# VH-VL binders against q9umr5, part 324

Target 1, 268 residues: q9umr5
Amino acid sequence: SYKPVIVVHGLFDSSYSFRHLLEYINETHPGTVVTVLDLFDGRESLRPLWEQVQGFREAVVPIMAKAPQGVHLICYSQGGLVCRALLSVMDDHNVDSFISLSSPQMGQYGDTDYLKWLFPTSMRSNLYRICYSPWGQEFSICNYWHDPHHDDLYLNASSFLALINGERDHPNATVWRKNFLRVGHLVLIGGPDDGVITPWQSSFFGFYDANETVLEMEEQLVYLRDSFGLKTLLARGAIVRCPMAGISHTAWHSNRTLYETCIEPWLS
Below, E stands for the ipSAE of ESMFold2; O stands for the ipSAE of OpenDDE; V2 stands for 0.75 times the mean of E and O plus 0.25 times the DockQ between their complexes.

## First folded at step 12 (VH-VL)

Design qi6 (framework fv_nofazinlimab)
Fold by ESMFold2-Fast, scan of step 12:
Structure qi6 (fold): chain C 268 residues (1-268), chain A 123 residues (1-123), chain B 112 residues (1-112)
Amino acid sequence: as target 1 above (268 residues)
Amino acid sequence: QVQLVQSGAEVKKPGSSVKVSCKASGGTFNTYYISWVRQAPGQGLEYLGIIIPEYGTANYNEKFKGRVTITADKSTSTAYMELSSLRSEDTAVYYCARGSKWFDSTPYYMDVWGQGTMVTVSS
Amino acid sequence: DVVMTQSPLSLPVTLGQPASISCRSSQSLVRYTGNTYLYWFQQRPGQSPRRLIYKVSNRDSGVPDRFSGSGSGTDFTLKISRVEAEDVGVYYCMQGTYWPPTFGQGTKLEIK
């Protein structure tokens, strides 16, 4: 039988967005138990990411306990960061494939319609003033705002991403790394036509330097220091890169070619 | 500099398939986007699809989905475009063209082109 | 799909005189990152396309400085300051901002 699949949605999203993904899984892996978590939907996706991690943790525990052979995670957009934290804080997870579907793993730095709706007069260059305040850190989007021109503020003020990436010290870092390393496969999916995730290479642990030159994962301090296990996973052969051109941000979970190429092979 | 060298002209019957090759010479292109474009006699350029050879991640223009398949052999630095269920309307010169490295943001850069492969579909 | 419209489609020019080709897109080609992925290609009879201009106005290495690109949003122009005999061919604009990339119909430049 196929391992159960748990799906975690993104910003301003809900379980409804995954109806095509569910169809594809049913066609290729009939009998798979797929649970799309119906938590933090719509505007509630703006809640602080640590709050979301706790809620999703409570939902996934009974699913994992019932599947001793393991489970797969498919985590879309912001949901990929939730799943990153889940894998670190859970000392008993049994996740085989963690499929990160166009998620800003190193953070976000770019003007989008989401930001214009929330902060109509803000530009990406000025958003650090809001996001790196205590008030701003109560919003999920600010938890992974990563301004490459104010890296000192990001390192000191980020209550989520800087901690989970090991960019700032935390007492639990060693345990979080040990827990994360239990994952069977880290499948990274993203592409240049996404249109929302900026830089899109954030989905592959690439990110801007101070000159806005995008550096790849292997050039990041988080990788070089092996802060949460990326270097170890890559050496183990456990990181899968699956970049694809021609896919917009809202289409990653509804494109058959993407599914067949990047997702289907990892749903044993 | 990298050059793209394509396979020779083909004459095919309707209903058959054709597989055109595109080999990089003068270096590697496994980490670059490779696009396929066609041009019917006396007509303009039409986009077929794209691949990143290193990852085997291909995507296709909706007009050709189900008929076109793009693949790559990393060991020989060769990309392939296969078009099935050929019709006379598929008579065209087929080109491969290089985009940027996959990590850069310009998949449709098309700075280096193959010499083209004439595919004639006739009964 | 984004529609690319070129004008004129036929361009007879006297040697040494300037030439201009217009390209219009059905929607803005400015990407969310602020870049505009508009390209110009030259194709001589029996040859593959050769890129002349990338990102609206950047000239490729080896392309003579008599070629220049300009424009923004939906309206773009390729200019040749003084046409030479070797410039005969078909010129295409292409957008690479949106999937799938699309081409204009082509402008045939001939010496009259």
Scores: ipSAE 0.872, ipTM 0.927, lowest interface PAE 0.6, mean pLDDT 92

Design qi60 (framework fv_nofazinlimab; at its last look DockQ between E and O 0.86; V2 from the best seeds 0.86)
Fold by ESMFold2, look of step 13:
Structure qi60 (fold): chain C 268 residues (1-268), chain A 123 residues (1-123), chain B 112 residues (1-112)
Amino acid sequence: as target 1 above (268 residues)
Amino acid sequence: QVQLVQSGAEVKKPGSSVKVSCKASGGTFSTYYISWVRQAPGQGLEYLGIIIPEYGTANYNEKFKGRVTITADKSTSTAYMELSSLRSEDTAVYYCARGSKWFEGTPYYMDVWGQGTMVTVSS
Amino acid sequence: DVVMTQSPLSLPVTLGQPASISCRSSQSLVRYTGNTYLYWFQQRPGQSPRRLIYKVSNRDSGVPDRFSGSGSGTDFTLKISRVEAEDVGVYYCMQGTYWPPTFGQGTKLEIK
């Protein structure tokens, strides 16, 4: 039988958004138990990411306990950061495939509709003044805001991304790395037509340097220093890249070609 | 300078399939986007689909859903486009074109084009 | 699909005179990032298309400076400041902002 699948949604999102993905799994892998976690829906997705991690952790524990053979995670957009943090903080997780569906894994540095709605007078070049403050860190988008021109502020102020990346010293860094490395496969999905994740290569652990030139995962310090296990995972053959052109941000979980190519093979 | 060389002209009957090849020479292939575009006689250009040969990740224009398959062979630096259930309106010149490297994220730049392959569908 | 409409479809021009080709999209081609993925291609008689302009106004390497692109949102223009005999052919605009990419109908440039 197929391992259970747990789905974690993104910003301004809800469990209903995944109805097509559920249909695809049911058609191709009948009998798979799929749980779409119905937590932090809509505007609740703006809550601090550590609050979201705690809530999702409480929800996944009993599911994992009932599936000793393991589970799979499909985590969309902001939800992919929640899932990566889950894998770090849970010393007893049994996740085989962690499927990161167009997630800003190295952060976000782009003006988006949700950011304009939340901070309508701000430009991406100035958002560091808001996001790298204690008040700003109470919003989920600011928890992974990554301004390449204010790296010192990012490293000191980020309450979430700099910690799970091992970019700032903290007492749990070694344990989090060990826990994350227990994952079977890390499946990275994204593409140039996403239109929201900026740079879109953040979904593959790429990001801007100080000149806004995008460097690949293997050129990032967090990879080179293996700060949370990316180099180790790649060396094991545990990182799968599945880039696809022609998919917009809201369509990753409702495109059958994407599902069959990038998701289905990893739902063992 | 990279060149894309396509297979020769084909004449097909309705209901059959055609497979056009596109071989890259004088440059790198597998990490670049490869697009397929067609041009019916006396008509404009129509986009068919795209692939990243390194990952085998193809995507298709919905208009051709279920009839187009795009593949690549990294070892021979060759991309393929197969169109099935051919009709007379599929008579066209079929082009391959190279975009950017996949990580640069400009798939539709199409700065290098093949010479084209004429496919004629006649009853 | 985004519809791309070119005008004129036929453009007779006297050698040495300017030419202007309009391209309109059925919706804005600007992504929230500010990027506009509009391209211009030239197809000389009997040849494959050749890219001239990318992202509205950026001239490709080896394209003469008499070619220029401009526009924003839904309205775009390709200009040739002084038409030469080698410029004969069909010119296509294409949008790459929305999947799938779509082309205009083409503008046939002719010497009078």
Scores: ipSAE 0.789, ipTM 0.900, lowest interface PAE 1.2, mean pLDDT 92
Fold by ESMFold2-Fast, scan of step 12:
Structure qi60 (fold): chain C 268 residues (1-268), chain A 123 residues (1-123), chain B 112 residues (1-112)
Amino acid sequence: as target 1 above (268 residues)
Amino acid sequence: QVQLVQSGAEVKKPGSSVKVSCKASGGTFSTYYISWVRQAPGQGLEYLGIIIPEYGTANYNEKFKGRVTITADKSTSTAYMELSSLRSEDTAVYYCARGSKWFEGTPYYMDVWGQGTMVTVSS
Amino acid sequence: DVVMTQSPLSLPVTLGQPASISCRSSQSLVRYTGNTYLYWFQQRPGQSPRRLIYKVSNRDSGVPDRFSGSGSGTDFTLKISRVEAEDVGVYYCMQGTYWPPTFGQGTKLEIK
């Protein structure tokens, strides 16, 4: 028997996007109970991330309770940040593998069609004016907007990402770190042909410095300070990096080669 | 100065498989993308696939999926390309070429090339 | 897949004269980050391809300054200001903006 799998979708997404992923899991691990959570679909994916975390938390509790051997999470794009927060706020989670599919773990700083739909006249250089306002922080995408040229504003105004990354202090930080460290494996997946996640290395906890040079996870203050446990997880051998070229943002959950290489090995 | 050295020429029968090697010397290997490209006699260049040796993460041009497998051995700084179910149309020189370091994100940079391996498919 | 079209496919040129090769892509090669990943390769008879130009206009180390690349969007050009005998070979453009990378058909440069 295989551990149950819980799937959390991304921005403007739905359960239909994962039909191929479910087929692959059924072929390699027949009998696996896979639950694709149909919460915050489509436009509702724009709701504040803390609101999404609460809703997804309520949905995952009964699934985890039924699986004393543990569960796996597969969290796509924005959904990977939801899962980051879930693992921190839940003092009783039994997640074995947390599989992050091209999620902007250190944030997003790039012009994308999704941002142009919401803010047609905004460029990435000026979006900080909107996102780092109280009104902007009511939109999920602004919750992980990380402008490397206005790091002071990001640290002060981010209501979500700066807190879960431990970049700004929070009363619950110690408990969140302890809870996150309960995870069995952190499997990071992403690649240079994604086309949406900017920088794509954000999926591996890399990010821009003030000159827009991308620095690796091991050079980030959040890693060096071990703010939420990345350094501890890496030392434990619990972080898996699985970068792959040739995969666009909407194809991470529908590419058989990617599944066999990066996902299948972690679905015990 | 990195150099890519490929295995020698092969003559294969239709329906068989061929495995070509590409050994890196003089520079770092595991953290760079390694691509495979082929060229039929008198024809242009055709892309087969790519690997990041450090992670073993390979991906393939859709045209060759199911027939091509790319692997790497970090301990010997060697990448391999295996092509199965060979047809006469697979007769070509097969090249390996280096991209950027994976983290830099220019996989198709191809600044250093191997010398090529002639694979002839004949009865 | 992105289609790369070169013209001419055959280019006879007199020694010391300039040569120009055109490369056209079926869609814009500007990546979402603003960079354009267009490359030019030279293949001399019996040799592996050698990269001459990367990101449209940057010459590789050791490439003579008589080689230059230019262009934007979908239209690109490789120029040789004064052709020498050792320039004989096939020239390929390649796009690396989209998976899979694709090559033009090649332009055979010959001395007439």
Scores: ipSAE 0.887, ipTM 0.934, lowest interface PAE 0.6, mean pLDDT 93
Fold by OpenDDE, look of step 13:
Structure qi60 (fold): chain C 268 residues (1-268), chain A 123 residues (1-123), chain B 112 residues (1-112)
Amino acid sequence: as target 1 above (268 residues)
Amino acid sequence: QVQLVQSGAEVKKPGSSVKVSCKASGGTFSTYYISWVRQAPGQGLEYLGIIIPEYGTANYNEKFKGRVTITADKSTSTAYMELSSLRSEDTAVYYCARGSKWFEGTPYYMDVWGQGTMVTVSS
Amino acid sequence: DVVMTQSPLSLPVTLGQPASISCRSSQSLVRYTGNTYLYWFQQRPGQSPRRLIYKVSNRDSGVPDRFSGSGSGTDFTLKISRVEAEDVGVYYCMQGTYWPPTFGQGTKLEIK
């Protein structure tokens, strides 16, 4: 039998968005129990990410308990960060494959339609004034806003990304790293035609330096310091990169070619 | 200088399949995008699909409805395009072209082209 | 799919005279990053396409300065200041902003 699959949605998303993914899984892996977690849908996805982590944790614990052989996680967009945090705080998770589906794993610094909707009067370059304030951190998007020109503010004000990345010292860093390293495989999916994740390489833990040059995962301090286990995971062959061109952000979960190439192999 | 060298001309019957190869020389191969484009006689250019050889991740123009399969062999620095269920309308010169490195994010850069492979489909 | 429309489709030109080709896209080619992925290709008779211009106005290495690209949004132009005999061929614009990449119909440049 196939291991259960748990799906976590993205920003302003709902379970309905994953109807095609469910179909693909059912066709290729019949009998798989797939649970799309219907939590923090729509505008509720703007809730602080730690609040979301807690809610999703409550939902996944029973599922994991019923699956002693392990489960797979498919986490889309913002959901990928939620899942990474979830795996960091859970000392007893049994996740085999963690599939990060076009997630801003290294943060977001872009002027997209999503940002325009939430901050219609704010430009990308000015969002740090909002996001790195106490009240700004009450919004999920600000929890992973990563302004490369205001690194000091990011490191000090980010209440989520900087912590799960181990970029800011905290008492749980060692334990979170240990917990995260329990994952069997980390599957990173993304691509240049995404149009939302900025830079798109963030899905592969790439990100801007101070000159807005995108550096690879291996050039990031979090990797070099192995602050949450990326270097260790890579060394043991646990990181899979699956880049694909021609996929828009809202199509990652509804493209058959993408599913067969990047998702299906990790659902066994 | 980087070059893309394609396999020779093909003559095929309707309903059969053809597989065209594209071998890179004079540079790195696996980390670059490889696109496939075709051109019917006297007609314009049509995009078929793309692959990143390093990861084997390919994507396709939906127009071809699964008839196109793009693969790559990193060990030989060769990309392949297979077109099945051939029709007379598939008669064309098929080109491979190189994009940027995948991490640079310019898949359709197409700065280097193969010499083309003529595929003729006739009964 | 994004439709690329070129004009004219046939371009007879006297040697030494200027030439201009228009390319219009069915939607803006400006990407979320601010880049515009509009390319121009030259295909001489019996040869593979050759990229002349990338990102609207950048000439490839080896491309004569008599070639220039311009435009923004949905309207783009390739200009040849002084047409030479070697310029005979078909010119294509291509957008690489949206999947799948799409080409214009081509403009056949001939010498009068």
Scores: ipSAE 0.935, ipTM 0.957, lowest interface PAE 0.4, mean pLDDT 95
ESMFold2 (binder alone), look of step 13: mean pLDDT 91; pTM 0.939

Design qi61 (framework fv_nofazinlimab)
Fold by ESMFold2-Fast, scan of step 12:
Structure qi61 (fold): chain C 268 residues (1-268), chain A 123 residues (1-123), chain B 112 residues (1-112)
Amino acid sequence: as target 1 above (268 residues)
Amino acid sequence: QVQLVQSGAEVKKPGSSVKVSCKASGGTFSTYYISWVRQAPGQGLEYLGIIIPEYGTANYNEKFKGRVTITADKSTSTAYMELSSLRSEDTAVYYCARGSKWFDATPYYMDVWGQGTMVTVSS
Amino acid sequence: DVVMTQSPLSLPVTLGQPASISCRSSQSLVRYTGNTYLYWFQQRPGQSPRRLIYKVSNRDSGVPDRFSGSGSGTDFTLKISRVEAEDVGVYYCMQGTYWPPTFGQGTKLEIK
C-alpha cells in the first residue's frame, strides 16, 4: 500500500484546483488515500500564516496518527510555507516526502496580479511600507514579502518567514530545526516560466541580494549557518531539486509531464 | 568555447522513430538548458522542447507531446531527441541549441547551435 | 502560443544602404520581472542560425556594430546601418518570455 498524501493549497485557491493531480496519483499509485485540505479557501487564504498553520495542524494530526508508516505532503505555492511551519512546530510529524510545488521559500518580491488585486496602486518597490506594518502582517502575502532593498525591515517586521527560515532569532528555533530535520525528503519544484513567484528561484531557496542578483541556496546565510537544517538535509542526500521550464504558476498541479518527472517518484 | 556536435543525416520510413544526438564539448554541459528546434525545407523555425541535463527534467511543445522524448547522458555530455511515429511532414533539419544556466532568469537564450541533422522521412 | 509576425518577408537592399526588419508579438513580451526576452537570429544559406541580438538591444560578441536592435512591448526592429554582401540570409525574431519560445516567419535579405 502507498502512504497517504496530504495536499495543502495556495493563495486564492481551493481543493478543486487539484483534480488533475488526484487523477495522476490514482493512475500511478491506485489505492492511495489523498486528502486535499479544504481550509482557508479563496479569500480566507489571506489570513495570517500562523493562523493557517494552526488550522492545518489540527486537520493533519488525525491523518498522521492513522498512518504509522508515514505520510507525504504536497504543498502548492503559499501552501509550501504553511507546510514548512507544520514540519517545524509538530514534535511528532511522520512526513516522508515534503513536495513543495513552486513555493516562495525565501520570500516574494514581484509585481504579480495577486498583489495588484489586493494593493492596486502599489509597486514592488514601495509595498514594504504596507507589508512591514503591524496591519500588513495580518495578511498572509505580507508574511512572506521579502524586499531585498529593505532587508533590515524584513528581518525586524516579518512575523512568519524570517522566523521559520531562522533569519531572525526565536525562542523555539532549536526545537523547530530538530522537528524539520525528521522529514525524509525535501522535494523542491519550480521553474523560470512560473510568472508569479519572484524570483522563481525562491522555490529552491535562492533569492535576490541588494543588487537583485539571485544567489543560490548554498550562498544564503540560512544555509551556511544551517539555521533550520538545509545544510544537514543536503549532506544527508534528502534534498531533491526538480526544476522544469515551461510550467506556469497555475499549472504545477495539472501538468502530467511534471507529475511523472518530479512528483510520482517520491510517492512511496 | 562551447561547441555542439550533432549526429549525421538519417533517412527513415513513415511510422518509424529517429534519435538525434547532440554532444557538447569545451565547457560545462549538465547545468545548461539544451533546446531542440527544427526547420522543414524552405520553412521557418519550430520549437520542440528543452531539457536540463543535471536534473533530467524535460518538457515539450504541446504540438509534439507524446511523440518527442528528450534525454541526456551527463557522463558523455550528450543530449538526445527522439521523435516517433514519423510522417513525411517531419522531414526537417533538427537543431540543438544551448540555453542559459538552469538557475538564470530565463532558459531559452540559444547562444550556441549545433550544425543540424537532416532527417528525411520517405518510403 | 505567442504569434511573432515579421515584415517585410522579402527585403531586397542595395549594398551600402540601410535595412530595417520589423517584428510584432501578439502580446507584450515584458516579463513580470521587467525584462524583455526578444532575440534576433541570422541564418546564412546552408548554415545554422546565429544569434545577433539578445534582450531586444544587446549585441552578441563578434556581431558588427552596424547591427542594432530596438523596441518595446509588442513592436521590435532590427536595423543594419550599411548592408554588406555577407549579410545575405534569413533573419528571425524569437520571443523567450513565454513558453513555448516562438519565431517569426523570417525575412529574406537579398542584394538587388
Scores: ipSAE 0.866, ipTM 0.923, lowest interface PAE 0.7, mean pLDDT 93

Design qi62 (framework fv_nofazinlimab)
Fold by ESMFold2-Fast, scan of step 12:
Structure qi62 (fold): chain C 268 residues (1-268), chain A 123 residues (1-123), chain B 112 residues (1-112)
Amino acid sequence: as target 1 above (268 residues)
Amino acid sequence: QVQLVQSGAEVKKPGSSVKVSCKASGGTFSTYYISWVRQAPGQGLEYLGIIIPEYGTANYNEKFKGRVTITADKSTSTAYMELSSLRSEDTAVYYCARGSKWFDTTPYYMDVWGQGTMVTVSS
Amino acid sequence: DVVMTQSPLSLPVTLGQPASISCRSSQSLVRYTGNTYLYWFQQRPGQSPRRLIYKVSNRDSGVPDRFSGSGSGTDFTLKISRVEAEDVGVYYCMQGTYWPPTFGQGTKLEIK
């Protein structure tokens, strides 16, 4: 009766993080088949994002094939970027709701505990030296590092985010846009108390300009050019914004109020 | 220039519910955070919760979760705070206060406050 | 929750003399963005709170120059350079860096 739900985790994460989310879905939509993908768990979440996209693609194909009426995606943090790419590279996806839980859709630029653990002596101001090297691009976190003070390096060196956002040309861009536009609803969730995603507005396609002023989605070149379909989706009424204060990064998948308000309405 | 005008004083019995309104006038309402704060007689300030009217996205201080509900009606530029299962300890002045725009980084800005609504819980 | 501690809780002051109120937080209020969201509110008898200071040291429009805020990390101060009769009331510090926002106990400023 209810469409199947596929869950994609984030950086240094695993299926265990979604135990509360699964309880909530079972309470409100009993009988829903929920598959939390146990791929690229823990340290393997540092693998290049295109490698993760390929692995997750192979896992979702049989699930989508068994659900001709469609599926929903719930994609957390870094997992939201994996799902962005899945929707673009799959010319046959049948995703209804793509629910993005606090994902850095325009990139990350901040000194968080995750970065201090990986690069203890680096500051956000100098991480571009590592991330925009060929070696750095072998790490998922560098695939969406977006330094607003070195935008030229980001555009030239980003092997993932700049391409899926249509910020740099790619031979497949037209096909990726067509595929992405097949999605029923793009549900964007995030908030100011996240504490990890920087700027938090990246979850809503907002991002820093060169002066670190955050500009909204509608002011971004990728939106204005409609590079991968955001302007078309917004005009179609297919973009849902669900910002909520008071939620830390690791709580988006375990807060009942957030679930009832932002997730539950989109699980048909 | 925005003003917040709250509903009048209420006297309630233990176990009942109260719903306080907060109407905004002047300026944009829907895209700003609206917070609720209370103050027991002679005591300090205590935070209840927050809402973004445009999206209907409310969240609550854990101390009050399950008893407090915050809603908004964009067509009338009015926010509401409902507190259920009232106890004598809930006797307080309840305030609404405007925060920043939802897209800004300072949701708890609280630059404009309502005049307050006295809620008395007595048997 | 972040605990905000004010001192003194009672502050009798002679008219025209300076007054100083301290506020300490149980953890650093520096946000990951580098900003510190500490606020000072004044509540005159029978009135709603009125914000005086935002982000540690920025004075709100219409707030007299005699009010100033300072501090960093966990230790903050509100100063009134020359107390006037209309300054009577309770002063609260508030942190907005972490959910939920929390207030100090309040400092009651009275004329001697």
Scores: ipSAE 0.858, ipTM 0.922, lowest interface PAE 0.7, mean pLDDT 92

